# VH-VL binders against q8ixk2r445to577, part 112

Target 1, 133 residues: q8ixk2r445to577
Amino acid sequence: FFGMLQNKGLTDYCFDYNPPDENQIVGHQVILYLCHGMGQNQFFEYTSQKEIRYNTHQPEGCIAVEAGMDTLIMHLCEETAPENQKFILQEDGSLFHEQSKKCVQAARKESSDSFVPLLRDCTNSDHQKWFFK
Short names: E, the ipSAE of ESMFold2; O, the ipSAE of OpenDDE; V2, 0.75 times the mean of E and O plus 0.25 times the DockQ between their complexes.

## First folded at step 7 (VH-VL)

Design gg38 (framework fv_recaticimab; at its last look DockQ between E and O 0.80; V2 from the best seeds 0.00; counts 0 for: pae E 7.0 > 2)
Fold by ESMFold2, look of step 8:
Structure gg38 (fold): chain C 133 residues (1-133), chain A 119 residues (1-119), chain B 112 residues (1-112)
Amino acid sequence: as target 1 above (133 residues)
Amino acid sequence: QVQLVQSGAEVKKPGASVKVSCKASGYTFTDYFMHWVRQAPGQGLEWMGYINPDTGYTKYHQNFKDRVTMTRDTSISTAYMELSRLRSDDTAVYYCARYHRGLTWFDPWGQGTTVTVSS
Amino acid sequence: DIVMSQSPSSLSASVGDRVTITCKSSQSLLYTSNQKDYLAWYQQKPGKSPKLLIYWASTRESGVPDRFSGSGSGTDFTLTISSLQPEDFATYYCQQYFSYPTFGQGTKLEIK
């Protein structure tokens, strides 16, 4: 799959990545923002290695979750996908992070009007359902 | 046998355009990015930009942004680089090079296409 | 852009010599998550396209003789040829792939 990765429950919100320095894209948090497709910040690829790749940069970035954390952070992609970069997009739309055994959920950032994808215990909530547009 | 085979040498006048082709074989064309790098006589390597052959997305270095167009035809596994409004300092060997999507060095390189711009 | 500076620009050496070429980047190429330096070395013989020698700063590509070695980390990198052979006459380039690719200006190795 390639396109904008949209949340079912948080209507019209997509994965978004806008690093402050286009030459250093690693280490910043993935956010959710209104789907628009402009500025190339919302295009991602779901690969056969179960990666979610940020496709408008070379080298490509891959979404990861660091051990013990619940936030989705940009890493550089590798030839063989590291375990912390593997997500299973299931038929029901759930996005399962293999290493942590948790699901990606749209969530409000604490003390903010901003939204972010976070790892949470897997449920059947529409806020844990994702699809490519 | 992963291979990139480029089109033949070109001689052009200033103001013309040139379109160089790069045919890929031995791998899945859309799984890797294709980059273009040039080398003026006696000079080093200058990165020009890339194309994602799967999506057609391109990114160009600032020095070429208004004169270069990179395209591809996935049905024949071929990438193209077109440089317009040629100047004498565009005389160079133009290389295509495959860029590994998970690791990012150039391997393989095409054999190079010599473009000579002279009046 | 990440600027890559090579030294020397050229050098002359005899068959059997140990040769050292250095490359400095304007920022660290070490990616802390995987502990790898995103640095490659290429050899280019006259009239030929560049050939990959070393990636990850120190890993030899398949078929590259063991007299070629890469070392260094962060911002300072070295390509060493431990016993120069006649076929090693070439220009050598470093290249970073931590971001959009940039190359060193090249080091021309001439055999005396």
Scores: ipSAE 0.056, ipTM 0.681, lowest interface PAE 7.0, mean pLDDT 89
Fold by ESMFold2-Fast, scan of step 7:
Structure gg38 (fold): chain C 133 residues (1-133), chain A 119 residues (1-119), chain B 112 residues (1-112)
Amino acid sequence: as target 1 above (133 residues)
Amino acid sequence: QVQLVQSGAEVKKPGASVKVSCKASGYTFTDYFMHWVRQAPGQGLEWMGYINPDTGYTKYHQNFKDRVTMTRDTSISTAYMELSRLRSDDTAVYYCARYHRGLTWFDPWGQGTTVTVSS
Amino acid sequence: DIVMSQSPSSLSASVGDRVTITCKSSQSLLYTSNQKDYLAWYQQKPGKSPKLLIYWASTRESGVPDRFSGSGSGTDFTLTISSLQPEDFATYYCQQYFSYPTFGQGTKLEIK
């Protein structure tokens, strides 16, 4: 699967990564933004190694969750994916982070009208269901 | 044996376009990104952009993004780089080079395609 | 762009000499998560494509003679040829792969 990674519950929003400096993509938070259909900063690939790759950069960025955190941040992809970069995309659209045993949920950023993907306890909420478009 | 074989030399007039091909063999074409790098006479290496042959995704350097188009045909394991509105300073050897997803240096390189732009 | 600067732009040497070429990046190429420096070295002979010599700053590509070695970390890197052979006269380029690829301007190694 590849394309724009869209939320079923927050229907107009897609995974988005637009770092302040395209030469330094590591360490910033992945956000949700209105789906624009142009790819680029919203173009992701789900690989057979359970990675969510940001194709726009070289080397590719890989979404990761650091120990004890609930935010998705960008790391560089490696030859062998570390465990913190592995997500199980299930048939129902849930995106399960195996290392933490939590699911990716579309959530409002604290005291803001902005949205971000966060790790939360797994539920059947449409805000935890994702699909490539 | 892994190799990249490029199309032959081209002579073009200013304002024309050129399309260079790069045929891959000896590996799974869709498992590696294909980059394009050029070298003007007596000058160094200048990165132009890349294509993901699996998805078709492309990213171009800002200096070329208004004139370059990179495509591929997976049925014949061939990548293409088309440069339009040619200027005399586009005279260069154009290389395709394989870039591993996770082992991100250039290996192998095509033999190069000389493009001469003159009136 | 990450800017790569090589020195010298050219040097003259004799067979048997020890040669060093330096490369400096405008920002660190060390990825702290895996402790690897995202730097490669290439050799280019006239009329030929570049050939990979070194990757991860110090790992020699298979088939490359052991007289070639890479060292350095972060922003400062060196390519060393311990005992120069006739076939080593070429232009050498460093390349960063921490972001979109950029190359040093090249170092032309000439016969003295």
Scores: ipSAE 0.560, ipTM 0.854, lowest interface PAE 2.0, mean pLDDT 91
Fold by OpenDDE, look of step 8:
Structure gg38 (fold): chain C 133 residues (1-133), chain A 119 residues (1-119), chain B 112 residues (1-112)
Amino acid sequence: as target 1 above (133 residues)
Amino acid sequence: QVQLVQSGAEVKKPGASVKVSCKASGYTFTDYFMHWVRQAPGQGLEWMGYINPDTGYTKYHQNFKDRVTMTRDTSISTAYMELSRLRSDDTAVYYCARYHRGLTWFDPWGQGTTVTVSS
Amino acid sequence: DIVMSQSPSSLSASVGDRVTITCKSSQSLLYTSNQKDYLAWYQQKPGKSPKLLIYWASTRESGVPDRFSGSGSGTDFTLTISSLQPEDFATYYCQQYFSYPTFGQGTKLEIK
């Protein structure tokens, strides 16, 4: 699966990554932004290694969850996907992070009008449902 | 055996376009990004851009963004690089080179295609 | 772009010599998460395509003689040929893949 990763509950919002420096794409938080279909910042791939790759950069970035965190941070992909980069995109649209045993939920960023994907306890909320478009 | 076989030498006039092909074999074509690198006579290596053969997504170096088009035909495991509005300083050997997805060292390389631009 | 600077641009040596080529990057190529340096070395002979020698700064590609070695980390890297053989006269390039690929300008190794 590849393309825009769109949230079901938070209508018209997609995974978005726009690092301030293209020569250093790692270490920044993945956010949600209005789906615009322009590719570069909203093009992701779900791989056979259970990675969510930022597929528009070489080397490619892979979404990771750092220890003790509930945010999604961009790391460099590795030959063998590390445990903190493994997700399961299920048929019902839930995006499950294997290591934390939590689901990715669209949420409002604190003290902001922006939105971000956050790890939360798994529920049946449409804000935890995702699909590629 | 993994191989990249490129099309033959080209001679073009200024203002023309050239399209170089790169046929891949010995591996799953769509699993690896295909990069293009050129080398002017007696000069170093210059990265031009890449294509994801699976999706068709391309990234071009800014120096070529308005003149280069990278495409692929997955049915024959072939990548193409077209450079338009050629000028004399485009004279170079053009290489296709495979990158492992997410791990970006070049292996293997095509044999190179010599493109000569002269009046 | 990350700028790669090699030194020297050219050098002459004899068979059996120890040869050292240096490559400097404008920013660190060390990824802190996996502690690997995103640096490769290539050999190119006249009229031929570049050949991969080293990746991850110090890992030899399969089939590469052990007289070739890569070392360094961060911004300073070295390719060493412990005992130069006749077939080693060529041009050598470093390449970073921490970001979009960039190459050093090359080092031409000639027979003295």
Scores: ipSAE 0.107, ipTM 0.769, lowest interface PAE 2.8, mean pLDDT 92
ESMFold2 (binder alone), look of step 8: mean pLDDT 92; pTM 0.918

Design gg39 (framework fv_recaticimab)
Fold by ESMFold2-Fast, scan of step 7:
Structure gg39 (fold): chain C 133 residues (1-133), chain A 119 residues (1-119), chain B 112 residues (1-112)
Amino acid sequence: as target 1 above (133 residues)
Amino acid sequence: QVQLVQSGAEVKKPGASVKVSCKASGYTFTDYFMHWVRQAPGQGLEWMGWINPDTGYTKYHQNFKDRVTMTRDTSISTAYMELSRLRSDDTAVYYCARYHRGLSWFDPWGQGTTVTVSS
Amino acid sequence: DIVMSQSPSSLSASVGDRVTITCKSSQSLLYTSNQKDYLAWYQQKPGKSPKLLIYWASTRESGVPDRFSGSGSGTDFTLTISSLQPEDFATYYCQQYFSYPTFGQGTKLEIK
């Protein structure tokens, strides 16, 4: 699958990567922003290695969650996907992060009302359901 | 040169519909969202909605959802905004404006189409 | 909708003056994850369409004179014209794009 990764519960929002410095694509947090349908910063690919890849810039970025954290950050993609970069896109639309045993949820950022994807205990909430559009 | 050219002024009776066109040139029409913004006489700017010219997907502001329809014709790089069941308070200048690749500021703007609704 | 409030509603100034226009949002326009403020400023001259001046709160659009600058973050933003010129007579609007677009009510600048 590839395209814009949209939330079922927060229906107007998509995965979005717009780092503070466009010359340094790695190390910054993935956000949720209004789905625009134009690709680029909202264009992602789900791979057979269970990666969520950002293919717009070189080198290619892969979404990861560091141990003990709940935020999704951009890492460098590797030839063999490390465990912190593996997400299971399930038939019900949930994105299950294998290493942490948690699900990706659309959530409001604590210090503002901006939205970000965060790891949370898995529920049947539409805020944890994702699809490519 | 990137340019948006809108259709001419319209005078309508209450209850009628108006359809404003916006012809794009100087760029790939399907690469940029097209927005519609209106301005009543002496008033500020009011966002009405957008269309993705590639997919035809539209999003309308709540105030216009039941009366506005946005469409496009990719063969002639033209976007349309139709507003139905016109009221006198729909008298305004209607602008089309481009979003650069989904980015949320407007550049360029069309020259505007004056719509006057009077009995 | 995010409410945008501008002040003052109008002001008059002389050529060469430093002018400041303020814009306040009902909620923060800062995405803390990317440290960007989702705010733009436009200039509208009588009988003309609006023209983009500034985006990301402080980035000047290509071709806009350097006397125009934007500042602020979160909920409080300022547009500054450092040395007013006759062609700057216009109404100025702030616009948020943190969510679906909303505009301030406008500030009308009259040149004395």
Scores: ipSAE 0.037, ipTM 0.684, lowest interface PAE 6.8, mean pLDDT 86

Design gg4 (framework fv_recaticimab)
Fold by ESMFold2-Fast, scan of step 7:
Structure gg4 (fold): chain C 133 residues (1-133), chain A 119 residues (1-119), chain B 112 residues (1-112)
Amino acid sequence: as target 1 above (133 residues)
Amino acid sequence: QVQLVQSGAEVKKPGASVKVSCKASGYTFTDYFMHWVRQAPGQGLEWMGYINPDTGYTKYHQNFKDRVTMTRDTSISTAYMELSRLRSDDTAVYYCARYHRGLSWFDPWGQGTTVTVSS
Amino acid sequence: DIVMSQSPSSLSASVGDRVTITCKSSQSLLYTSRQKDYLAWYQQKPGKSPKLLIYWASTRESGVPDRFSGSGSGTDFTLTISSLQPEDFATYYCQQYFSYPTFGQGTKLEIK
């Protein structure tokens, strides 16, 4: 299952990852940006191992949450998905991060007009509901 | 016993299309990406692209993007690579090769399909 | 694209010899957070498909004889065959998987 991962509450915003270089796939924060419908930097795959993969590079990047953080960072995918890379996409559209027991929420980026996905306590907010377009 | 078995040799005229098949056995077909790599006579190995058999997602190398189509049929664990508008310099052995989703080397490889484009 | 360069392009040797093949990448293949080099080595005999020998620069694939070893890190890698056997005469390729796959041009190992 793959496509653009769009927020129900921030209706025009999609997961977006655009590293500076194709060789710098790792270490940058995943952001939210206006959905452009062109795939590429907004194209993700949700796998049977509960990973969110960035499919524009090889080896593929996997979204992860580093210890003690609430931001989503791009890491290299592992042979077996580690706990920090597992997200349960539930039927109500919530994206539950198993290791932290928190949900991914669309939120304003610190000190800017931009938006980012962040881990927050799970609520029934539309800002925590996601769907593939 | 993990195995990839490819379709037989093809002889084509310039401008034609060729479709090569790769049948997987001995593992869960959807757990591994299927890549396509070709080798022209006396030349090295050239990566063409891959398909994720689970989702159907494809990624093609820029050199092939406008002529190649990769598909799969999960009911028979078979991947396909179709190359259109063939030129004489497309003469090569075409390989399918398995890539683990979390690990990035090729094992196994299919036996190869020789495609000859002439005259 | 990451460019892979092998040397030599061909090498003549006798059974029992120690053989070294070199591979250089245009950029580092070391993922420092995991301490892994994204490099593999393959053996190809005429008319046959490539066979995986080594991955992660130095990890030998199951069933590959221990006379084959890989070493190096970052941009410079070597494949060593400690005591050449008759079945080892083949073409050898390095391959990076730090980005989209690219291969070295190959090293043909011939009987002296």
Scores: ipSAE 0.008, ipTM 0.608, lowest interface PAE 10.3, mean pLDDT 86

Design gg40 (framework fv_recaticimab)
Fold by ESMFold2-Fast, scan of step 7:
Structure gg40 (fold): chain C 133 residues (1-133), chain A 119 residues (1-119), chain B 112 residues (1-112)
Amino acid sequence: as target 1 above (133 residues)
Amino acid sequence: QVQLVQSGAEVKKPGASVKVSCKASGYTFTDYFMHWVRQAPGQGLEWMGYINPDTGYTRYHQNFKDRVTMTRDTSISTAYMELSRLRSDDTAVYYCARYHRGLSWFDPWGQGTTVTVSS
Amino acid sequence: DIVMSQSPSSLSASVGDRVTITCKSSQSLLYTSNQKDYLAWYQQKPGKSPKLLIYWASTRESGVPDRFSGSGSGTDFTLTISSLQPEDFATYYCQQYFSYPTFGQGTKLEIK
């Protein structure tokens, strides 16, 4: 799958990555933003290696979660995906992070009205259901 | 075997456009990015941009953004690079080169297309 | 853009010589999460396309003779050709892939 990765619970929000420097895509947090339909910062690809790739830059960025953390950050993709970059997109729309055994949930960023994807215990919440548009 | 075969040499007048083709074989065309790199006579290598053959997404270097267009035709595994408003300093050999999406070096390279811009 | 600088611009050598070519980047090419340097080396002979020699700063491409070796990390990299052979007279380029690709200016290796 490839396209905009949209949340079922926050129906107007999509994965978004807007790095401040186009020459360096690594190290910033993935956010959620209103889906605009123009691709660009919201265009992602789910690969056969269970990666979520950011298709806008070269080298391609791959979403990762560092050990002990709950935020999704952009890393460089590898030929063989490391465990912290593997997400199982299940038939019910759950996005399961294999290394941590947690699910990606749309959540409000602390003390603001902005939204981010975070790792949380897996539930049947629509805020943990994702699909490519 | 994996190879990239480019179109033949071109001679153009200043102000004209040139369109170079690059035909891929021996691998799945849509699994790798295709980059374009040029080399002026006796000079070094200059990156121009790339196309993702799967999506059609393109990224151009700022020096070429207003004059270059990269496209592809997946039915014949061919990528194209068109450079418009040619100047004498666009005289160069133009290469296409395959780029791993998750690993980022060039292999293989096309044989090159010589473009000469003369009045 | 990340600026790549090579030295020397040219050098003359004889068959059997040990040759070193240096490449410097304007910023570190070492990615700390995977401990890899995003640096490749290419060989280009007159009238031919570049050929990949080395990637990840020190990994030789399959089929490349073991007299070619890459070393260095961060901002300073070296390509070494031990016991130079006649077919090695060519221009050599380094290339970073930590960001959008940029190349060094090239080092022309000429027969003495």
Scores: ipSAE 0.061, ipTM 0.713, lowest interface PAE 6.3, mean pLDDT 88

Design gg41 (framework fv_recaticimab)
Fold by ESMFold2-Fast, scan of step 7:
Structure gg41 (fold): chain C 133 residues (1-133), chain A 119 residues (1-119), chain B 112 residues (1-112)
Amino acid sequence: as target 1 above (133 residues)
Amino acid sequence: QVQLVQSGAEVKKPGASVKVSCKASGYTFTDYFMHWVRQAPGQGLEWMGYINPDTGYTKYHQNFKDRVTMTRDTSISTAYMELSRLRSDDTAVYYCARYHRGLSWFDPWGQGTTVTVSS
Amino acid sequence: DIVMSQSPSSLSASVGDRVTITCKSSQSLLYTSKQEDYLAWYQQKPGKSPKLLIYWASTRESGVPDRFSGSGSGTDFTLTISSLQPEDFATYYCQQYFSYPTFGQGTKLEIK
């Protein structure tokens, strides 16, 4: 699958990645932003290796979570997906990060009206349900 | 044993379309991107775009995006590149080439398909 | 697009010669956090498809003779053939994979 990765609970919000430097595609946090339907910063691809790829630039970025962290950051994709870049999209729409045993949840930034995807204990909350549109 | 085998040479008139095939063998077809690169007579290599055979996602170079369509058929491990509204300057050898999903280089390459556009 | 410039466009040499081909990129190809340069070199013989020689600027592909070596970092790269053999007469291309793939114009290596 590829497209806009939208949250079921925050119905108007999609995965979004807009790095400040086109030549430094990696190291920045993935955010959630109002879905605009234009692709670009919100266009992602889910692969058979359980990767979530950012396809706006080449080389392509792969979403990862570093050990001990709960934020999703952009890494460069590798020849074989490392464990920190694998997310299992479940039947119910949950996005499970197996290395940490946690689920991706739409969450508010501290003291802000901005939203980001974070790793949280898995629940049946609609804020942990994702789908491609 | 990893091999990419392309369809045979084509002669087309200006304004026609051409569809080149690239059959993969010796590896899992969906584990690698398939890129298309062309080479006009006596010229260098020009990247056209790629397809992810797993998802069907395509990315085309700006110069080709209004005329090129890349597809694949996973049941027969075959990628296709169709170029429409052909011009005489589309005369070239067209290559498919395997590119691993991560940051990569091209290996292997198909043997090439010669497309001649003449009236 | 990242522009790749090769020099020379053609080169005449004899068997046993040391040959140097240069490739320059319009932007740095160095991914600083991994210290990797995203640059590959290919060899193409007449009527044949390109063959991978070197990747990550300096890593030789399996089966490529050790007389081929790559060097450089950032924007300036070199392919060296330390002692030219008859089978080495071909056209050589550099390619960046830091962004969408772009190739140098090629360097044709001809027998003197």
Scores: ipSAE 0.016, ipTM 0.687, lowest interface PAE 7.9, mean pLDDT 87

Design gg42 (framework fv_recaticimab)
Fold by ESMFold2-Fast, scan of step 7:
Structure gg42 (fold): chain C 133 residues (1-133), chain A 119 residues (1-119), chain B 112 residues (1-112)
Amino acid sequence: as target 1 above (133 residues)
Amino acid sequence: QVQLVQSGAEVKKPGASVKVSCKASGYTFTDYFMHWVRQAPGQGLEWMGYINPDTGYTKYHQNFKDRVTMTRDTSISTAYMELSRLRSDDTAVYYCARYHRGLSWFDPWGQGTTVTVSS
Amino acid sequence: DIVMSQSPSSLSASVGDRVTITCKSSKSLLYTSKQKDYLAWYQQKPGKSPKLLIYWASTRESGVPDRFSGSGSGTDFTLTISSLQPEDFATYYCQQYFSYPTFGQGTKLEIK
């Protein structure tokens, strides 16, 4: 499954990764931005290894959450997906981060009007439901 | 010189499996993705999937997802594509092609492996 | 999948002719931050592998004759051969790399 990963609660917002240097895609935070329908920095793939891959440029990046953090960051994909890169996309649209046992939620970034995906305790909120366009 | 050399032609019966090899030389095998593209007689090019030789990660087109397996052996710089449960409409030339990770097009291509599926 | 459509499906021409092949994508291939179109063109002769001619819609691969040129942006692309040579009779394919690769149906260039 691939495409623009859109939030059910924030209906106009999609996963977005816009690194300052397209040749250095690792280490920056994934954000939410208005869905523009053009792919590019909003184009992601969900894989059979439970990865969310960034496929606009190569090398391919994989979304990860480091221990103790709640933000999603970009790392290089590995031959066997490590636990911090595994997200279970459930039938109800929930995106469950396996290592932390938390769900990805669309949230307003503190001290700003910007939105980001963050790990939160799992709820039945539409802000925790995602789908590919 | 950068080169991809594929295994020879195969003739198979319906229901059998075929495994095609693609040996790379002239570059660092793990720095580029290896894609597989097939072409039925008189038809166009059909993308099947790719393998990242560095990580072993594979992505298959959904038309082949249940029947294709892509692997590699980094010690001999060789990629493999195995297609199972062959049908007569799998008769095609199968190509491996190097994918420029930073540049995103195919260059070079292997010479192709003809697979004929008939009874 | 991004769908690629080529026209014409076949074309008859003579040596010395100017030939134009068109490729259309179902979605824009323009990466606006870099002003790059994720489109390549390949030439395939009977019994041979495809050969890269053009990438980034208009950049010629090293060793490709300058009679080959690519143009266009977004969804509409063109491959032009300015003065057709005998060795140019082949099938031509466009390919997008904005997402997982998809190819046009091919344009077969034949001798009149």
Scores: ipSAE 0.007, ipTM 0.564, lowest interface PAE 11.0, mean pLDDT 85

Design gg43 (framework fv_recaticimab)
Fold by ESMFold2-Fast, scan of step 7:
Structure gg43 (fold): chain C 133 residues (1-133), chain A 119 residues (1-119), chain B 112 residues (1-112)
Amino acid sequence: as target 1 above (133 residues)
Amino acid sequence: QVQLVQSGAEVKKPGASVKVSCKASGYTFTDYFMHWVRQAPGQGLEWMGYINPDTGYTKYHQNFKDRVTMTRDTSISTAYMELSRLRSDDTAVYYCARYHRGLSWFDPWGQGTTVTVSS
Amino acid sequence: DIVMSQSPSSLSASVGDRVTITCKSSRSLLYTSNQQDYLAWYQQKPGKSPKLLIYWASTRESGVPDRFSGSGSGTDFTLTISSLQPEDFATYYCQQYFSYPTFGQGTKLEIK
């Protein structure tokens, strides 16, 4: 699967990665932004190794969740995917983070009006359902 | 040189349709969204919608959704905006504009197409 | 829609004056994760299309004179022209791209 990773509940919003410095693509938070349909900073690939890869830049980035955190951040992809970079895309559209046993949910970022993907307890909510477009 | 060149002025009767063209040159047409923005006489700028020239996907502002159709022809790098069931308050200059980065700022703009709707 | 309000709606000035135009948004335009304000400024001369002046609230577009500067963050933004030139008499618009685009109503800069 590859394309723009769109939320079923928060319609018109997609995974988005547009770091302030194009030469420093690692360490910033993945956000949700209006789906523009052009790929670029919203183009991701779901791999057979359960990674969500950001394919716009070299070297390629992989979405990760650090221990104890609920936010998704960009790390460098590794030759063998570490557990914190593994997400199971289920048949129902749930994106299950293997290491934390939580699901990715579209949410409003605390103290701001921006939207972000966050780890939450798994539910049947459409805000936890994702698809590639 | 990056340019957007629009079709000429139109005078229409209420209830008619108008179709404005926007021809792109100097860049890869399918790499940038094309937006449409209008400006009524003495008024500000009003966003109408966009088309992704690569896929044909469109998103329209709710105020125009039942009357506007945006299309493109990639073989001639041209985008089109058709507005139907025209009213006198549709009298405006209609602009096409390229996004610089996805859904962000507009650069360049077409020169504008004046559409006058009068009996 | 995010509502953009400009002030003043019009002002008169002389060549050489310092002019400030303000723009307020109905919500914050700052994405905290990337620390960017999703705001642009345009100049429109009579009978012509708008021209991009500033994006990301304070970044000048290439070719725009340095007498034009943008400042502010969140909900309050300012466009400053430090030494007004004859070619600067125009209408100025702010635009947000935090969501689907919306524009301020415009500020008309007139010769005094």
Scores: ipSAE 0.014, ipTM 0.628, lowest interface PAE 7.9, mean pLDDT 86

